VH-VL binders against q9zuu9r114to356. Designs and how they scored, part 8

Target 1, 243 residues: q9zuu9r114to356
Amino acid sequence: IAWKDLTVTMKGKRKYSDKVVKSSNGYAFPGTMTVIMGPAKSGKSTLLRALAGRLPPSAKMYGEVFVNGSKSHMPYGSYGFVERETQLIGSLTVREFLYYSALLQLPGFLFQKRSVVEDAIQAMSLSDYANKLIGGHCYMKGLRSGERRRVSIARELVMRPHILFIDEPLYHLDSVSALLMMVTLKKLASMGCTLVFTIYQSSTEVFGLFDRICLLSNGNTLFFGETLACLQHFSNAGFPCPI

## First folded at step 4 (VH-VL)

Design s37 (framework fv_tiragolumab)
Fold by ESMFold2-Fast, scan of step 4:
Structure s37 (fold): chain C 243 residues (1-243), chain A 128 residues (1-128), chain B 113 residues (1-113)
Amino acid sequence: as target 1 above (243 residues)
Amino acid sequence: EVQLQQSGPGLVKPSQTLSLTCAISGDSVSSNSAAWNWIRQSPSRGLEWLGKTYYRSKWYNDYAVSVKGRITINPDTSKNQFSLQLNSVTPEDTAVFYCARDLFYDFWSGYYSYFDYWGQGTLVTVSS
Amino acid sequence: DIVMTQSPDSLAVSLGERATINCKSSQSVLYSSNNKNYLAWYQQKPGQPPNLLIYWASTRESGVPDRFSGSGSGTDFTLTISSLQAEDVAVYYCQQYYSSPFTFGPGTKVEIK
């Protein structure tokens, strides 16, 4: 996937600028993790949604998105998109939830749906949790936030998407859970997935796992390129890299 | 290095049960990255996949429709082996039987890959 | 079931010459989501099990000489031996692993002319 001069406008208040993302250029490759990084209101979620073709009706997009060199929007079912906060069914086990998701989302009979579900469980390090209830807060002991986040990503994986967009995979995770999540995603990328996700900020260890960074501030791209080049760019300008 | 070693009788009478075992070395029968298959070869049918067993948090079996209902493929984790049981055999089941491994290549390619290691083969003759 | 066919049934090739074997599937074994062809090639010598040569239509298995190459996509596939050696006398099989049951071609016998 690649994008060129991508601008997104939203309806704003009377004196407010309509531009949320301003002339973004970038690309992401199979087998790599490309991260859109920036503070709240930097436009990172809007850019992610624009690339995935999931902008609200009130938004307008200008510029071009290319998949395999062709100017086109993402076909339905060719990608997965994981929201920052996901609704799960607490009365089902992890395996049951993923199996029913596969039944509803997979057309045709290429692969047994059971095998796809087991692949997703293994890919997201959920084997020890597969038979446990997802659960809720009040009367049922359930999965913790880290496991729930991995289940939400696993749900998208049952469709075997070529590109996976994740909005803030580390949202509300503690440091240990965040590191496990990033290691899991790095392994998933190495299996051939094109990962594009948003992040507010990261530790040095987590930052080192990224292949490419798109750094946004107030809709503007401060940097796009390889992770090491980002460190040199800001060092050469006399400022530390904002990690 | 992975090696598969087969054992079992080479002669079975019609209507009886054919039983073969495949012992695994260099890999675990419960490995999440492998599946364990039985394939037979005869002059009339050529190479024919019969089924497989594999572990992915629990045990699964997949069987070819042509033998479904007569076939059972079972793992034995204590001996690191898996077996084939084929019920109600007929002379048409006469074949060289092979056990074989398939691998999880990557997430996108899944477990429906190719057979990278094979047992030595066992000729089973179904005759009275 | 996906039916696999091979041509020719048998071919005789002189040492050092090119051998070409064709394989056809009754339906496409190309998976659009990952752009991979679920097709493998095997070599079988008398008294031995099949030996994996090529997977994903064109990827050589470790240890397989570079004179072996696979090509094709969708329903039509080719195995090429660029310079036949004496040890290459065998029966060659194609196999699809796109859908269960996994099916094999009837085989092509390669002999020295």
Scores: ipSAE 0.000, ipTM 0.482, lowest interface PAE 10.6, mean pLDDT 81

Design s38 (framework fv_tiragolumab)
Fold by ESMFold2-Fast, scan of step 4:
Structure s38 (fold): chain C 243 residues (1-243), chain A 129 residues (1-129), chain B 113 residues (1-113)
Amino acid sequence: as target 1 above (243 residues)
Amino acid sequence: EVQLQQSGPGLVKPSQTLSLTCAISGDSVSSNSAAWNWIRQSPSRGLEWLGKTYYRSKWYNDYAVSVKGRITINPDTSKNQFSLQLNSVTPEDTAVFYCARGDLSYDFWSGYYTPFDYWGQGTLVTVSS
Amino acid sequence: DIVMTQSPDSLAVSLGERATINCKSSQSVLYSSNNKNYLAWYQQKPGQPPNLLIYWASTRESGVPDRFSGSGSGTDFTLTISSLQAEDVAVYYCQQYYSSPFTFGPGTKVEIK
């Protein structure tokens, strides 16, 4: 994935368009983790959606986005996208939900669907929750937000996407769960999945796992490059890199 | 290099159980990147896939509808082999039986087992009285 | 079940000439989301098991000579041998691995004229 002079405008107050992302340039190498980091309203989720082709109809995009299929002889690439908030089916168990998702999304490979579901469960550390109801409907107790986050990512993993976009994978996770999730995602990247995701702020331990960072503030790119170069950039400016 | 070695030729009486084994070398029967298949070939029906067994967190089996209910494919991790049991055989089950490997490594990331890249030598099984 | 058919049943070709074998599936074996055709081609010589030649409809297996090529998409597929050699005398089978049960074509016998 690569983008050049990517600008996104959204409908503003009184019918005027506001620039939410301003002339962003960047790239994500196959099999690496690229993180878009910034505070609320920095444009990070909008940039992620622009790269994934998921902007709302009210948005206008300028610039270029190049997507090549990883290790494919064809220009076609496949990708997954995980929303910050995902609709899950509360009356199903985690395993049932992933299996039904596989039935709907995978081609007619009935013989392989069970095994890829179990792989996704294991990859997202959901084994202890596999037979529990997802819940979350009126009067039904179910999984907590962090567990639901893992289920949402597991659903996309069933499809084995070459590029996976995740909007705030650490949302509602404690520090230990966040580190476990990032280690898991790092392992997926090393297996050939290109990961691009947004984070509000991270611990030093989590920050060290990123290959590249795009740091946004008010739609402007403060930095894009290797994680170590980001630390050096802010050190030279007299400030520590945000964590 | 992966090699598959099958049971020798056999004669089985109608209504009895047909049993074959396939010994694996150069790979583990419990490898997460391989599926272990049985295929038969007869003049009347040609090549016919019967089923497979594979390991991913736990063991799975998938069987062709035409033999479902009569067939069992089982791994043996201690001997690094897998077997075929076909119950209630008829003369129409007379065929050359092959074991074969499907390999996830052709598309490891996608998680799909690709077509059969290694085959056993074949075992002729004749069903007659 | 997906039914595979092949044409012709048999083919006689002179050494160095082009051989073309056709395969048709009763249902599409193209998965539009990844744009891959779940179709393979095998070569079988007398007394031997089938040998994988092509997978994903057009990708040659390692060690397979360049004269073998696969083409097609969806339901119609072709195996081409650009310049037939003596060692290419065999029966050729197409196979779908789009859905269980995996199914094979009835085979096309290739002989030298």
Scores: ipSAE 0.011, ipTM 0.498, lowest interface PAE 9.5, mean pLDDT 79

Design s39 (framework fv_tiragolumab)
Fold by ESMFold2-Fast, scan of step 4:
Structure s39 (fold): chain C 243 residues (1-243), chain A 127 residues (1-127), chain B 113 residues (1-113)
Amino acid sequence: as target 1 above (243 residues)
Amino acid sequence: EVQLQQSGPGLVKPSQTLSLTCAISGDSVSSNSAAWNWIRQSPSRGLEWLGKTYYRSKWYNDYAVSVKGRITINPDTSKNQFSLQLNSVTPEDTAVFYCARDLFYDLWSGYYSFDYWGQGTLVTVSS
Amino acid sequence: DIVMTQSPDSLAVSLGERATINCKSSQSVLYSSNNKNYLAWYQQKPGQPPNLLIYWASTRESGVPDRFSGSGSGTDFTLTISSLQAEDVAVYYCQQYYSSPFTFGPGTKVEIK
């Protein structure tokens, strides 16, 4: 995937629309982790949704998005998208929930639904949790935030997407859970998945796992490129790379 | 190189149980990237897939509806082999039986087709 | 269940000439999300098991001669042998692996004229 001069506007109080993302340029390659970083209201979620074709009707997008060299309108369901907050069914085990999702989402008997579920469990490092209740409602203890987040991602993997967009995979995770999540996503990328996700900020350990960074502030791109190049860019200017 | 070697009886009486084994060399029956299949071939039905067994955190079996309820495919990790048990056989079950491997290509493509086959075992069901 | 049909039932082709075998599925075996057709072709000689020639409708298996090629998408598929050799005398089967149970065509017998 690649984008050029991508601008997104939202309706404001005036007749004139406010620019939320301003002339963004970037790439994401198969097998890599591309991260959109920035503070709250920097436009990172809006950029992610624009790339995934999931902007609300109130938004307008300008510029170009290319998939495999073709100017493309991404059809719904050709890519996976994981919301920042995902509803899970607490009365089901992880395996049951993913199988139920496979029954609802996969057309016909395409793939063996049980093996697809097991592949998703393995890819997201959920094997030890597969028979545990998801939980998370009154009187029902279950998975912790890190495991729940991995289950949410596994649900999308059941559809076999080539590109996976994730809105803040570290949302509500402690530092240890966040590192484990990023290691898991790094492993998933190494299996051939193109990952594009948003992060508010990261530790130095987590930062080192990224292949590319798009750094946003108030809709403007402060940097786009490889992680090492980001460190070099800000070091040459006399400042450390903001993380 | 991967090889599949079949063994089992060539003659079974009607209503009895057919039992065949397939020994694997060059791969593990517990491999996460492989599934182990039984296929039969007869003049009346042609090539007919019967079912498979595979390991993905636990053992799974998938069976064709035509034989569901009288077929069992079991792995034996100690001997690196898998077996077919077909109950209540009739003369219509007379066929050449093959074991075969299909492979998991990748997470996005799933499985692809039968790349290695056993030599085949002719099973005749007659009184 | 997906039903596979093949045509012709048999064909006789002279050495060095082109042989064409057709395969049809009762429903599409194309998965639109990955743009792959879940269709394979096998060659079977008397007394031997089937041998994989082509998978994903058009990808040749390692060791298969360049004269074998597969084409088609969705429900209609073709196996072509561009220049028939003596060792190509066999029965050829198409197979779908889109949906369980996996199903095979009835076969096409190729003979030298």
Scores: ipSAE 0.011, ipTM 0.547, lowest interface PAE 9.3, mean pLDDT 81

Design s4 (framework fv_tiragolumab)
Fold by ESMFold2-Fast, scan of step 4:
Structure s4 (fold): chain C 243 residues (1-243), chain A 127 residues (1-127), chain B 113 residues (1-113)
Amino acid sequence: as target 1 above (243 residues)
Amino acid sequence: EVQLQQSGPGLVKPSQTLSLTCAISGDSVSSNSAAWNWIRQSPSRGLEWLGKTYYRSKWYNDYAVSVKGRITINPDTSKNQFSLQLNSVTPEDTAVFYCARDLFYDFWQGYYSFDYWGQGTLVTVSS
Amino acid sequence: DIVMTQSPDSLAVSLGERATINCKSSQSVLYSSNNKNYLAWYQQKPGQPPNLLIYWASTRESGVPDRFSGSGSGTDFTLTISSLQAEDVAVYYCQQYYSSPFTFGPGTKVEIK
């Protein structure tokens, strides 16, 4: 996936359209992790949704998005999008939840739906939790935030998407869970998935796992390029890399 | 490379249990990327898939309806092999039996078909 | 079950000429989410197991000569041998692996004219 001169405007109640993302240029390669990073109101979630074709009706997009080198539309199911907060069914086990998701989402007679579910469980490091109740409602104790986040991503993996967009995969995770999540996603990328996700801030350890960085501030791109080049760019300018 | 080597008796009497084994080299029977199949070939039914076993966090078996209830396919991780047991055989079960691997490529490509086959075992069911 | 049909039952082709084998499935074997047709082609010579030639309808297996090509989508598929060689005399089978039970076509025998 690649984009060129991408501008997104939102209908504000100030008589002008507000430019939320301003002339963004970038790309993400198959098998790599590309992160869109920036503070609150930087436009990172809006850029992610623009790339995934999930902008709200009030938004206007200008510029070009390319898939496989051509200006094209991604068919439904060819990509996954994981919201920052995902509603799970607490009365189901992890395996049951993913299996019912597969029954509802996968077309036709794939008698391999069970194997697809098990593949998703393994990919997200959920094997030890597969038979546990998701929980999180009433008096039911269930999965913790890190496991819940992995279940929400596993649900999208059941569709075997070519590109996976994740809005804040580390949202509300402790540092240990965040590192495990990033290692898991890096392994998924190494298997050929194109990962594009947003992040507010990262530790040095987590930052080192990224292939490419798109740094945003108030809709403007401060930097786009490889992770090491980002550190050198800001160091040469006499400032630390703003991560 | 991957090789599949079959062994088992070539003659079985009606109503007895047919038992065949497929030894695997170059891959693991518990590989999360592979599934291990039995297929038979006869003049009356042609090539007929019978079932498979595979490991994906736990062991699974899938069987063809035509043999369901009298077929068992079991892995043996210690010997890196898998077996076929077919109960209550009849002369109609006379066939060349093959073991074969199918492969899960990755999350985006999915499964692809039988890339390695055993040499085949002719099993005759007669008294 | 998905029923596989092949035509013709047998085919005689002169050396160096094109051979075309057709395969039909009773249901679509196209998985819309990855746009792959779960259809394979095998070559079987007497006394040997089937050998995989093509998977996902058009992807050649490693080591398979360029003269073999697969095409088609959904329910109608074709195996083409662009320039038949003597070693290509065999029975060819199509197979769907879209859903269980996996099913094979009845085969097409290819011989030299």
Scores: ipSAE 0.000, ipTM 0.490, lowest interface PAE 11.0, mean pLDDT 81

Design s40 (framework fv_tiragolumab)
Fold by ESMFold2-Fast, scan of step 4:
Structure s40 (fold): chain C 243 residues (1-243), chain A 127 residues (1-127), chain B 113 residues (1-113)
Amino acid sequence: as target 1 above (243 residues)
Amino acid sequence: EVQLQQSGPGLVKPSQTLSLTCAISGDSVSSNSAAWNWIRQSPSRGLEWLGKTYYRSKWYNDYAVSVKGRITINPDTSKNQFSLQLNSVTPEDTAVFYCARDLFYDYWSGYYSFDYWGQGTLVTVSS
Amino acid sequence: DIVMTQSPDSLAVSLGERATINCKSSQSVLYSSNNKNYLAWYQQKPGQPPNLLIYWASTRESGVPDRFSGSGSGTDFTLTISSLQAEDVAVYYCQQYYSSPFTFGPGTKVEIK
């Protein structure tokens, strides 16, 4: 995926709120993790949604998005999108929840639905949790936030998307859970998945796992490029990279 | 190197249960990336997939509709092998039986075809 | 069930000449989301199990000579042996792995004329 001169406008105040994303340029390669990073209201979620074709009807998008070498939308099922907060069914086990998702999303005879579910469990490192209740209801024990987040991503993997957009995969995760999540996503990318996700901040260890960074502030791109180049850019300027 | 070695009786009487085993070397029967299949071949039916067993957090079986209800495919992790039991056999079940592996290729593609096969066992159902 | 058909039933080809085998599935084995055809080709010699030649319609298995090639998409597939060698005398089978139960074609016997 690649984009050029991408601008997104929304109803509201002039100045910054009129143009939420301002002339963004970038790309994401197969098998890599491209991260859109920035503080609250930087436009990172809006840019992610623009790339995924999920802007609200009130938004206007200018510029171009290219997929597979052409200016076109992907067919349904060729990409997945994981919301920042996804609702899970706590009364189901991980396997049951993913199988239910497979029943709703996949054609009846395409793949063995049980095999697709097991593939998603394996890809997200959920094998040890497959038979545990998701939980999170009053009076019901369940999975911790890190496991729940991996389950929400696994749900999208059931359709075997070529590109996976994730809105804040580290949302509400502690440093240890965040590192585990990033290692899991790094492995998923190495299996051929193109990952594009948003993040508000990261530790130095987590930052080092990213392949490319798009750094946003108030809709403006402060940097786009390889992770090492970002570190060197700010080091040469005499300032630490804003991690 | 992966090798599949079959063993079992070559002659079974009608109405009895056919039992075959396939011993695995070079891979684990409980490998999360592999599935273990039984396929038979006869002049009248050609090559016919019968079913498979595989481990993904728990054991699963998948069987062809034509033999569902008569077939059981069981793994044995202690011996690193898997077996076939086919109940109530008839002369029409006479065939060469093969065990075979299929692999999880990658996240995008799922599984690809049968890359390793056992040597084959001719089973004759005759009274 | 997906029904697999092959043509011809048998063919006789001179050494060094091209052999072409056709396979047809009763419904598409192309998965649109990944643009892969879930079709494989096998070679079987007397007294031996089938040997995998090609998977995903056109990907050659490791160790298979480059004279073997697969083509086609959806419901119509072809296996080509560009220059038949003596060791290529065998029965060739196509197989779909798109949907359970997995099904095989009836086979095409290749022999030297």
Scores: ipSAE 0.005, ipTM 0.505, lowest interface PAE 10.7, mean pLDDT 81

Design s41 (framework fv_tiragolumab)
Fold by ESMFold2-Fast, scan of step 4:
Structure s41 (fold): chain C 243 residues (1-243), chain A 127 residues (1-127), chain B 113 residues (1-113)
Amino acid sequence: as target 1 above (243 residues)
Amino acid sequence: EVQLQQSGPGLVKPSQTLSLTCAISGDSVSSNSAAWNWIRQSPSRGLEWLGKTYYRSKWYNDYAVSVKGRITINPDTSKNQFSLQLNSVTPEDTAVFYCARDLFYDFFSGYYSFDYWGQGTLVTVSS
Amino acid sequence: DIVMTQSPDSLAVSLGERATINCKSSQSVLYSSNNKNYLAWYQQKPGQPPNLLIYWASTRESGVPDRFSGSGSGTDFTLTISSLQAEDVAVYYCQQYYSSPFTFGPGTKVEIK
């Protein structure tokens, strides 16, 4: 995937529409992790949704998005997208939840739905949790935040998407769970999935796992390129990398 | 490297249970990346997939609807093999039976086709 | 069930000439989300089990000579042998693994003219 001069406007309080993302340029290669990083209101979630074709009807997008060298018309649902906060069914086990998700999402007799579910469980390192209740209600104790986040990503994986967009995969995770999540996502990327996700901030260890980074501030791109080049860019400018 | 070796009787009487075994070498029957299949071949029906067994935190089976209800495919981890039991056989079940592996390619792609096959066992259902 | 058909039923080709075998599925075996066709080709010689030649419609299995190639998408697929050799005399089967139960074509017998 690649984008050029991508601008997104949304209706604001002002009489004129607000530019939320301003002339963004970038790309993500198959099998890699590209991260869109920035503080609250930097435009990172809006950019992610623009790339995934999931902008609200009130938004307008300008510029171009290319998939596999061709201009893309990306209607809602054409790629995998994981929301920042996902509702799970706490009374179901992980396997049951994923199986019902596969029954609802996979068309007809696409291929063995049980094998897709087992593959998603393996891909997200959920084998030890497959038969445990998801939980999440006060009276129903179950999976911890890290495992719940992996389940939400596994739900999208049952469709075997070639591009997966994740809005804040580390949201509400402690440092240990965040690192384990990143290791899992790196493994998933190495298995052929193109990952594009947003992040507010990261530890030094987690930052080193990213292949490419897009740094946003107030809709403007401060940097786009490989993670190592980001450190050199800010060092050359006389400022520390804003991680 | 991977070899599948079949064994079982070549003659079964009508209404009895057909039982075949496939011994695996060079891979584990409980491998997370493999599934273990039974396929039969007859002049009248050609190649016909019967079902498979595979391990993903627990054992699973998937069977063709044409034989569902009279077929069982079971792994034996101690002997590194898997078996086929087909109940209430008729002369129409006469076929060459093959065991075969399908392999997990990667998550994005899923499984791809049968890369290793057993030598085949002709089973004749006759009185 | 997805029904597989092949044409022709049998084919006689001179050594060194091109052999073309067609396979049709009753419904698409292309999974749009990953853009892969869940179709394989097998070669079977008398007294032997089938041998995998091609998977994902066009990916050649390790050890298979480059004269074998697969093409097509959706419902219509072709196996091509660019320069037939004596050892290529066999029955060729297509197979879908898009949905359970997996199904095979009836086979195409290739023999030397």
Scores: ipSAE 0.135, ipTM 0.640, lowest interface PAE 4.9, mean pLDDT 83

Design s42 (framework fv_tiragolumab)
Fold by ESMFold2-Fast, scan of step 4:
Structure s42 (fold): chain C 243 residues (1-243), chain A 127 residues (1-127), chain B 113 residues (1-113)
Amino acid sequence: as target 1 above (243 residues)
Amino acid sequence: EVQLQQSGPGLVKPSQTLSLTCAISGDSVSSNSAAWNWIRQSPSRGLEWLGKTYYRSKWYNDYAVSVKGRITINPDTSKNQFSLQLNSVTPEDTAVFYCARDLFYSFWSGYYSFDYWGQGTLVTVSS
Amino acid sequence: DIVMTQSPDSLAVSLGERATINCKSSQSVLYSSNNKNYLAWYQQKPGQPPNLLIYWASTRESGVPDRFSGSGSGTDFTLTISSLQAEDVAVYYCQQYYSSPFTFGPGTKVEIK
């Protein structure tokens, strides 16, 4: 996926639209982790949604987005999108939830659906939780926030998307859970998934796991490039990284 | 570097159980990137896939309908091998039996076909 | 079950000439989500197990000579040997791994002359 001069405007004051993303340029390579980083109101979620074709009808987009050389977005099932907060079915086990997701979304034979469910469980490091109830309703004891987040991502994986967009995968996670999540996502990318996700800020350890970074501030791109280049850019400027 | 070595009797009487073992070297039978298959070959049926076992969070088996519930394929993680048991054999089960690995290429690509095969075992079912 | 058919049953070609083998599946073996055809080709010589030549319809297995190529999509597939060598005399099988049970074609015997 690649984008050029991407600008997104939202309905704002009176007869003028607010520019939320201002002339963004970037790309994400197959099998890598590309991170859109920035504070609240930097435009990171809007950029992610623009790339995924999920802008609200009130938004207007300018510029170009290319997937495999085409302006047309990938067909349904070729990409997945994980919201910042995801609703799960607490009365089902992890395996049951993913299996029903596969039954509802995938064509083909039962053998394939069982295989993709088990692959998703393995990919998201959910093997020890596969037979556990998701829970989280009416004081039902269930999965912790980190495991629930992995289940939400695994749900999208049953469709075997080529590109996976995740809106703040570390949202509401403690530092340890966040690091474990990032290690899991790095492994997922190495298995062939192209990951594009948003993040508010990261520790040095987490930052080192990213392949590419797009730094946004107030809709403007401060940097786009490889993680090592970003570290060199800000080190040479004498500022702490990431900013 | 992966090798599959088969062992088991070459002659089985009708109504008895056919038992074969496939020893694995260079890979683990519990590898989450592999599945372990039994295939037979006869003049009447050609190449016929019988079933497989694989580890994904737990052990699974998939079997061909042609063997109608008389087949069992079991892994043995301690010996790094897997076995075939085919019950109530008839002369129609006479075939060369092969074990084979089916490899998971990547999460998105899924499995690609049988990249390593055992040497084959001719099993004759006769009285 | 997906039924595999091959044509011709046998093929005689001269050394250095092109050999073409066709395979048809009763249902599409193309998985739309990853755009892969779950179709493989094997070579079997007498007294040996089948040897994988091609997977995903057109990807050559490591160590397989580049004179072997696979093509096709959906239900119709072709294995081509661009310049037949003496060691290529064998029976060739196509196989689908799109759905269980996995099924093989009946084979095509390739002979010299």
Scores: ipSAE 0.013, ipTM 0.495, lowest interface PAE 8.5, mean pLDDT 80

